# VH-VL binders against DNA-3-methyladenine glycosylase 1 (mag1), part 33

Target 1, 206 residues: DNA-3-methyladenine glycosylase 1 (mag1), of Schizosaccharomyces pombe (q92383)
Amino acid sequence: TKAEIHLSGLDENWKRLVKLVGNYRPNRSMEKKEPYEELIRAVASQQLHSKAANAIFNRFKSISNNGQFPTPEEIRDMDFEIMRACGFSARKIDSLKSIAEATISGLIPTKEEAERLSNEELIERLTQIKGIGRWTVEMLLIFSLNRDDVMPADDLSIRNGYRYLHRLPKIPTKMYVLKHSEICAPFRTAAAWYLWKTSKLADYTK
Short names: E, the ipSAE of ESMFold2; O, the ipSAE of OpenDDE; V2, 0.75 times the mean of E and O plus 0.25 times the DockQ between their complexes.

## First folded at step 24 (VH-VL; framework fv_dusigitumab)

Design U06 (from H04 with heavy chain F103S W104S; at its last look DockQ between E and O 0.02; V2 from the best seeds 0.00; counts 0 for: pae E 5.1 > 2, placed apart)
Fold by OpenDDE, look of step 24:
Structure U06 (fold): chain C 206 residues (1-206), chain A 123 residues (1-123), chain B 111 residues (1-111)
Amino acid sequence: as target 1 above (206 residues)
Amino acid sequence: QVQLVQSGAEVKKPGASVKVSCKASGYTFTSYDINWVRQATGQGLEWMGWMNPNSGETGYAQKFQGRVTMTRNTSISTAYMELSSLRSEDTAVYYCARGEYDSSSGYYGMDVWGQGTTVTVSS
Amino acid sequence: QSVLTQPPSVSAAPGQKVTISCSGSSSNIGDDYVSWYQQLPGTAPKLLIYDNNQRPSGIPDRFSGSKSGTSATLGITGLQTGDEADYYCGTWDDSYSAGWVFGGGTKLTVL
């Protein structure tokens, strides 16, 4: 792919990493999920193992009146105790409510609208919502909107990826990642994918 | 007591290589990095690189890339620094120093130093 | 020439206070913890301050460290003749060539 060619051509470190990991296999979402649904999934997944997060999320989905994912209005009006029963913390419930309100108000765009907005616009817009940080939006951009040029520099695994890539004695800072990932453009998402794979490599050390 | 003991003074000709050893004691050798720092007479400290005794992973200062090799023998808790293609400018006292990393704070630094090894490069 | 900038020398009389500055940038002092090393004449460097302001065991409280922005400062109160030495600041630098960097060193003379 163009991304592999680009990354392999950057330097010997990237060339080696691409070779070790192999072909780029992006996790592309084919489902038409609304941004607010993805954001709720992201919030649900915070500080939780993926299995636990999925369980909570599935329970939440099952509460829907129409057998579909709860609408923003349904979430807005959903009983706190019901949400707690799904496994959400009070903090996360607050975030979900905020996401619902933001969706109703139009702050959180529809998928159709989101597709017309730049990464920067979406980040600026969505980070205004309580509980939604830049990282969360970046995950949305990568996994839901299939954007090709996103580097989640705040991600600990990404930072560790650079530790591995550049053979550093300590985890680099976000700023380090941002600086050194500029050359990965316009395929920073692919770069991130490879960096996430570093922890699975045989010679990876913590 | 934590200590690093380095090998004795070396005298080399230009173009030769020198290998300095650093034996660690009083702590788990593989749990800390070994850094190498040199100091020319009357000059400041110059960082050369680091080595992870557990993995053998290394990082070198750009100035020494291609000329320096840092290795270790874990069975005897000893680190080595080899500098090749020696020049008169390489005449200095070479130190090994234990590197500590705190993953919680992000702190990295050198807390224990060897006594130094004088390397003289002269024709 | 050094990535971190220190004054070449400082001097004071016994009992007085001296400060040694260390100036860097966002990629080093700005982002990482600063260490200070004391090097007595003819000896190996000794860790004096770590984590900007922490003293290892055995270091008297006359020695202090601080950091603000991209600069660090070593303070020595109650100056003693035995404090005459070279002092180096150091930290990690996240530049393109990531690694440890030292200041140029400061010679402290006790008058």
Scores: ipSAE 0.095, ipTM 0.653, lowest interface PAE 2.6, mean pLDDT 92
Fold by ESMFold2, look of step 24:
Structure U06 (fold): chain C 206 residues (1-206), chain A 123 residues (1-123), chain B 111 residues (1-111)
Amino acid sequence: as target 1 above (206 residues)
Amino acid sequence: QVQLVQSGAEVKKPGASVKVSCKASGYTFTSYDINWVRQATGQGLEWMGWMNPNSGETGYAQKFQGRVTMTRNTSISTAYMELSSLRSEDTAVYYCARGEYDSSSGYYGMDVWGQGTTVTVSS
Amino acid sequence: QSVLTQPPSVSAAPGQKVTISCSGSSSNIGDDYVSWYQQLPGTAPKLLIYDNNQRPSGIPDRFSGSKSGTSATLGITGLQTGDEADYYCGTWDDSYSAGWVFGGGTKLTVL
């Protein structure tokens, strides 16, 4: 709720948005999960709306015969058609295999190791992986590592959120988002969450 | 004034199908999932599945796979649940309920419920 | 055979406090947010608590929720005869049959 106080104090636009959306309540389901699990969830979410992405991820979680999330070794050895049946595209399957291999090699850290790395160190390190861009690493930072000050500025829903927040005539650029979100520090993750909620508001116009 | 209004009671024979409607008003129908939950007399709540009104995508509880179909008509803000191969144990009140999942917030509770539709399966 | 376990009934006098427990597992309550529903006789369920401990608009603060580990608790203070209802916990379950799961319900009697 420090974040809600900070954001509400920035200007009248933020004050109104925080009041309309209500209390900050981020998704905590990945909070205790290893980085490779969240990276797979983020890959499932690439260019898909939230419900479709979650359906794919839930089907993937249910593959293991013992009810546990697939290990990196299991994913490395997993049949292509099993992953296709979950709903992953061929490109996303390649990314999952790359995530598995990178986890086995140690390029993708354990959660404990990742907690010692900066946001930028993780972004630089993990974007080397095929199919893993900055946005995908930002999802890891937000949802698994609980970093408070992350703004996914190229995220289309974030950019549309700023269009709503500032009543802009067109969707703003990534650079507009980067510049205008500076005042949200050190709570840019909460700011992003509020911006993601704008599409649910009654007066939202696409 | 957010509201879900369901179709009236149904009496069916075993082996038949039933289709329950759920009309939404007072909110953007395509922005929220519709869940279907049933309750036999004197029993608890049983989740049947969800449907995304925007895309038409669904997720069904394993128990109902193969005999439930959830659809919608966005032009009239109406969701539908069809249950086939009815048995006497399908006798229940069937509810539609608004809720959603999204990656940023996770699963919300089911915050708006229809009044319920009684389906009686009797030979 | 509910996935989430609730006591079948609780009772207390008007003005008193009661708690209702909801026991689950790491694949449901442990991983996901808990919601609570009130069902008055002959009516549809009504959302009382979401996100473990948040109240929707119009729900008085004498209703509270909490979560610890794989268990959740609904608290009701200042009991009124109008609180006599069935109460259900609900959450998402990530296991083999992923989906919403509910407790078996708790009948609250206000004597």
Scores: ipSAE 0.131, ipTM 0.644, lowest interface PAE 5.1, mean pLDDT 89
ESMFold2 (binder alone), look of step 24: mean pLDDT 91; pTM 0.939

## First folded at step 25 (VH-VL; framework fv_dusigitumab)

Design V01 (from U03 with heavy chain S55Y; at its last look DockQ between E and O 0.27; V2 from the best seeds 0.59)
Fold by ESMFold2, look of step 25:
Structure V01 (fold): chain C 206 residues (1-206), chain A 123 residues (1-123), chain B 111 residues (1-111)
Amino acid sequence: as target 1 above (206 residues)
Amino acid sequence: QVQLVQSGAEVKKPGASVKVSCKASGYTFTSYDINWVRQATGQGLEWMGWMNPDYGETGYAQKFQGRVTMTRNTSISTAYMELSSLRSEDTAVYYCARGEYDFWSGYYGMDVWGQGTTVTVSS
Amino acid sequence: QSVLTQPPSVSAAPGQKVTISCSGSSSNIGNEYVSWYQQLPGTAPKLLIYDNNQRPSGIPDRFSGSKSGTSATLGITGLQTGDEADYYCGTWDDSYSAGWVFGGGTKLTVL
């Protein structure tokens, strides 16, 4: 791809990483889903590894009797214990309720509306919502809206990816990530994907 | 060599249970998921569910909810699938297959398959 | 439940080429990566193509894959008698009864 070619050409560290990890192949399951659905998926993943979060999210998807993802109105009215039974913490349940209310009010746009908004417009608007930080909106940008140039610099796995890439003695700050990822533009989403994949490499802890 | 080796053929009566084992070798067992897929004679492939060996998370196909249990023993790199309340239509070859999922990449194809275990449910 | 449609059979002479189609929907092929599996008579399925068009090590380059919209295609050139098998497409289906789905299989005969 153009992203793989760009990243491989940056320096020897990136060339080696792209070769070790292989082809860029991002998760596209949420590509056609409404923003509130991806925001809920991202909330499920907060401070939880991928497989456990996926199990929680899939149980939540299955709550509605008609085989559709729960509507914002259904989530607004949903019993706390039903959401607890899926595996959500009390804090995450509060976030889901806030997402539902914000979707009903129109603060969270439809996918069609969101496709016309810039990354920064979406981040500014959506981080006003309780339980939704910048990272959560960045997941929406990456996985639902397919934005190509997003770097979740606060993400611990991304920061640790730069520790691996640059052989740093400690996990670097978000500012280090922001600065050193500038050369990855306009493919910072692919760069983030590769940095995250370092967590799967055998020598990751070294 | 990466390999999945399954337990031998089983013959069961309706209403019984069967437990099929799948022993992994040549890779880190806890790093990949195990899927279970069955195939009745002359039919296609039917996915039953996945199990992650690291923490034992599972996801079952809706058709098998309540009848299937997928477990593992990490000390011997072995996955298990137990199907209860057997019926004649459960007669099939049962395969384990190595898979993978993560948040950033989604789902991967099943790259290594066991040899299959024939389960016959009769009379 | 399988929602992927494949032709039940295809045939061609040795040395020729064939294609095998796999038709799905936006909840599977449209948004998910497609794999192809070869099942020789009396054996387990074997991964033939992954990630729509990638070939595992040891699979000859006469096997190829592609995806367009909600359809995928397996191509086989330089057909050999050893290619006689059933071929299945497979993908995750992200509908609200989510799981892996497979095509019904295509029997390839080499005459």
Scores: ipSAE 0.824, ipTM 0.906, lowest interface PAE 0.6, mean pLDDT 92
Fold by OpenDDE, look of step 25:
Structure V01 (fold): chain C 206 residues (1-206), chain A 123 residues (1-123), chain B 111 residues (1-111)
Amino acid sequence: as target 1 above (206 residues)
Amino acid sequence: QVQLVQSGAEVKKPGASVKVSCKASGYTFTSYDINWVRQATGQGLEWMGWMNPDYGETGYAQKFQGRVTMTRNTSISTAYMELSSLRSEDTAVYYCARGEYDFWSGYYGMDVWGQGTTVTVSS
Amino acid sequence: QSVLTQPPSVSAAPGQKVTISCSGSSSNIGNEYVSWYQQLPGTAPKLLIYDNNQRPSGIPDRFSGSKSGTSATLGITGLQTGDEADYYCGTWDDSYSAGWVFGGGTKLTVL
C-alpha cells in the first residue's frame, strides 16, 4: 500500500518495523455511525481492557427496546443506575450525559457534517465537551471517520512504540512523538497502527 | 521461545481451594492476557476467564463467578488461578493460555498454551 | 450445551479431505474472529487457525479455515494418520455474559 511504501522509505527503523509487523491491515468500518455514538464507544474504552469495554458498550446499546442505539435524548434522560448497571463509572456517565447534551445542541455534528470538517476543526470543537480529550476525538477520527493522517501522540502505546522504534532508554514525551511523526504524514494513522503493534513483537521489552 | 509452564498436579478434598500457577517466558508478560481453560476427562474445553497482567483486570465466565480468582505477579511473570469450594465436578486438567488482543481490530485469541495441571477433587 | 456447535466426530481415509463445521450466532462467530485448535491425545491444545483463515508458523497449508455468516469451517486436505485428534473451534462472545466460547469438539478418526 501507499502507506507501507511511504513509511518503509522514511528510514531504516521504519523499514524494519514495517517488515517485522507485515502488511498494513486497517479495520475500516463501513457502517455509518453518528459521531456521538463513536465518542461514547471511545469513552467506554478509556482505561479498560478492549473486550471489557466492548461488553459495557454492548450492554449500553441493548438498553433500547427497538434495537437502535440510544438517542441523545434517551441518554440525557437515562437513569444513572441504569448506566451504572451497564458498567460505566460515575465519571464516564457524566461524560455520556455531556456527549448527549452536546449532540442535542449541535456541538457534536452529524456524520454528514463531520465528514466535511478537518481533523483540527473537530478536535477544537469536540474537546470543549466534558470528558472528551484530544485522544478521544482522535479515536473518532480514526475509527469512525477513517482519517488517514492522525497520530495519537499522547497514547502510552504510541509513545512506547517510539521507544521501541528509536531504541530509546526511556518512554518519550508526547512532544517527541509529535515532532518525529511529522514525516509520517500523510499516513500518520498507519504509522500509529504500526507503533501500536510494537508491543507484540518478539524483541519488545517494556 | 514463548512458553507457559504450569505448576504440578494437585489433589484436594471437596470444599478446599486450589491455586495453580503459570509462569510465562520468551515474551513481554504484560503485553498479553492469560486465559484459563479446563478440561474434564473425556470432555471438551471449557473457558474459565481472562486476566490482563498489566493492570490485573479480569473477566470470569459466569459459571465460575464467586469461586475463581485470577491474579499475577509481574516481577516473576507468573499468573495464578485459584478455585475455591471445590467439587468432584472440578476434577479436570487446567490450562493457562496466552491471549492476544488487538485494540485496532478487536481481535482476540489464544495462541500459546501451558502443559496443563491435573486437579483431582475426591473425598 | 456448548455455545458453538460441532459434529461430535468425522472420519476419512488417508489422503482424503475432511471438513469440520462450527455453528454459532451473531453475538460470536457473526461478529468475531474464529480460531481452531488441535488437541492430540494426551497433549495440550495447539493453535491451528486464527483470524478465521490464518495459519500460525509451522502449520502446513493443508489446513485451512473459513467463515461465512454465523458459521466457520475447518478444512484438512491430504489427511494423515498424525491428524487424528480432537479439534475445537473458538471465538469471543459479545453477549451479556461476554467471554471466550468453545465448540463441543470434533473427534477426527483416520481410517
Scores: ipSAE 0.555, ipTM 0.865, lowest interface PAE 1.1, mean pLDDT 93
ESMFold2 (binder alone), look of step 25: mean pLDDT 91; pTM 0.943

Design V02 (from U03 with heavy chain G59Y; at its last read DockQ between E and O 0.30; V2 from the best seeds 0.72)
Fold by ESMFold2, last read:
Structure V02 (fold): chain C 206 residues (1-206), chain A 123 residues (1-123), chain B 111 residues (1-111)
Amino acid sequence: as target 1 above (206 residues)
Amino acid sequence: QVQLVQSGAEVKKPGASVKVSCKASGYTFTSYDINWVRQATGQGLEWMGWMNPDSGETYYAQKFQGRVTMTRNTSISTAYMELSSLRSEDTAVYYCARGEYDFWSGYYGMDVWGQGTTVTVSS
Amino acid sequence: QSVLTQPPSVSAAPGQKVTISCSGSSSNIGNEYVSWYQQLPGTAPKLLIYDNNQRPSGIPDRFSGSKSGTSATLGITGLQTGDEADYYCGTWDDSYSAGWVFGGGTKLTVL
């Protein structure tokens, strides 16, 4: 790909990482889904390993008997215990309710409206929702809106990816990630993917 | 080198249960998911669910919810699938298969399969 | 939830090329990575193609895969009698009743 060629050409560290991880093949499951759906998927994943979060999200998808993802109105009216039975914590249930209300009111845009908004506009607008931080909006940008140049610099796995990439003694700060990922533009989403994938490498520690 | 070796054939009566084992070797058992897939004679593949050996987390296909239980014993690198309330249409070959998922990449294909376990449900 | 559609059978002479199609929807082939499995008579399925078009180690380059929209294709060139098998496509399906889905299988006969 163009992203693999760009990243491999940056320096020997990136060349090695791209070789070790392999082909860029991001998760496309949420491509073109409505923003509230991806925000819910991202909330399910907050402070939770991928496999557990996936099970929670899949159980949640199956709640509506009409063969569709639960509507914002259905989520607004959904019983707490139904959501808890999927595996959501009380805090995450509050976030789902807030996402539902914000979608009904129009604060969370439709997919078509969101495609016309910048990354910065979406981050500023959506982070005012309870339980929705910058990371959660960055997941929307990456996985639903397919934005190519997003670096979730405060993500622990991505920060640890730079520890691996640059052979640092400690997990670096968000600021280190922001600064050193500038050269990855305009493919910072692919860079983030490779950095996150360091957690799957055989010599990964911590 | 990487292998999944399953328990032997089973003959069961309707209403009984069956438990199939799947022993992993040649890789870190807790690093990959185990899927269970069945195939009736002359028919295609039917996915039953996955189990994560590290956490014990499971996710079952809707058709089998309430009848299937997937477990493991990590000390002997072995996965198990138990199917209850057996019916004649459960007669099939049952496979375990190694899988993988993560948030950033999604699902990967099933790269290593067990040899299969024939379960026959007959009166 | 959507079901993957394959032709039930295909045949060709040794040395020829054959193509096996797999048709699905946006919740499976459209947005998910396609894998292909070969099942020789009396044996377990074997991963033949992953990530739409990648070959595992040990799979000859006469096997190829591709994907366009909601359809996927397995290609086999230089057909050999040992290729006589059932071939399945498979993907995750991310619909509300999420899970792995497979095509119905295609029986390849080498005549």
Scores: ipSAE 0.854, ipTM 0.916, lowest interface PAE 0.5, mean pLDDT 92
Fold by OpenDDE, fold request of step 26:
Structure V02 (fold): chain C 206 residues (1-206), chain A 123 residues (1-123), chain B 111 residues (1-111)
Amino acid sequence: as target 1 above (206 residues)
Amino acid sequence: QVQLVQSGAEVKKPGASVKVSCKASGYTFTSYDINWVRQATGQGLEWMGWMNPDSGETYYAQKFQGRVTMTRNTSISTAYMELSSLRSEDTAVYYCARGEYDFWSGYYGMDVWGQGTTVTVSS
Amino acid sequence: QSVLTQPPSVSAAPGQKVTISCSGSSSNIGNEYVSWYQQLPGTAPKLLIYDNNQRPSGIPDRFSGSKSGTSATLGITGLQTGDEADYYCGTWDDSYSAGWVFGGGTKLTVL
């Protein structure tokens, strides 16, 4: 892929990493989902194992009993206990309520609208919502909007990825990741994928 | 070489608890889950749950919820599975298995298994 | 009782080809990656296939996996006596009570 070629050509470290991990195969979902739905998924996944988060998310999806994802209005009016029973923390429930309100007000755009907005515009716009940080928006960008140039620099796995890539004695800061990942553009999403994979490599050490 | 080595056979009375250990080597312990699977004599495989050694997060099969506890000691790369309120039906070989997970694709699977620990529950 | 359904047994002569089926639903095989495990008599299970059709290092190309819809298939060509074992399919079940699920297992006899 173009991403693999680009990353392999950056320096010897990236070349080695791409070779060790192999082909770029993110297998991202191509399903059309509204931004507020993906944001809720991202919130569910905050600081949780993917399978645990998905279980919570799926229970939440099934609440409507009509096979449809709960509407923003339904979420706004949903009882705390119902949401809690799905497995959401109180903090995350507040975030879900905020997402619902923001969607109703138009702050969170429709999928069609979101597709016309830049990464930076969406980050600036959506991080105004309580409980939605840059990482959460980046998950939307990557998994819903299929953006190719996103680096989740706050992600611990990504930071550890750079620790591995650059053979650093300590985990680097977010700023370090942001600075050194600029050369990965316009394929920073692929770079992030490779960085995440580093923890699975045989010579990886924590 | 990636390897999981489990503790020895256990014999317990009904109502007692058993704690099985699983020592990992040959890889970064915190980078993979540890799953527990049991197999009664002449029967199939039954998944019990997984534990993430990095966060300590656990996810148990519904059947074992409230009766199983999965823990770890990262300093010695060892995972533990404790099953309480033992019954005769709990007699089985218990396996630990390394769990691979992919945040991007949603993939999950077990790739390396321990040798198994026989747990016998009898009066 | 197993969430995934396998034939209880299959048999073939050395050198022949055998297939083992694994039937599930949309919440598991339909949407998740399937793994296959080989369990030789008196031993722990061994990963044979992952990601529906990928072979781990050390697994010969005589073993193959495929998935279509809500079913998966393990193929074994050039059957050897050493292939006599129990084979289990497994995958994640993304239902309300999410968790890993196994098939009931298939005993392969080499005639």
Scores: ipSAE 0.882, ipTM 0.939, lowest interface PAE 0.6, mean pLDDT 95
ESMFold2, look of step 25: ipSAE 0.811; ipTM 0.900
ESMFold2 (binder alone), look of step 25: mean pLDDT 91; pTM 0.943
OpenDDE, look of step 25: ipSAE 0.768; ipTM 0.899
ESMFold2, fold request of step 26: ipSAE 0.820, 0.819, 0.838; ipTM 0.902, 0.902, 0.912
ESMFold2 (binder alone), fold request of step 26: mean pLDDT 91, 91, 91; pTM 0.943, 0.942, 0.944
OpenDDE, fold request of step 26: ipSAE 0.878, 0.879; ipTM 0.937, 0.936
ESMFold2, last read: ipSAE 0.849, 0.828; ipTM 0.916, 0.909
ESMFold2 (binder alone), last read: mean pLDDT 91, 91, 91; pTM 0.943, 0.944, 0.943
OpenDDE, last read: ipSAE 0.880, 0.824, 0.817; ipTM 0.937, 0.922, 0.920

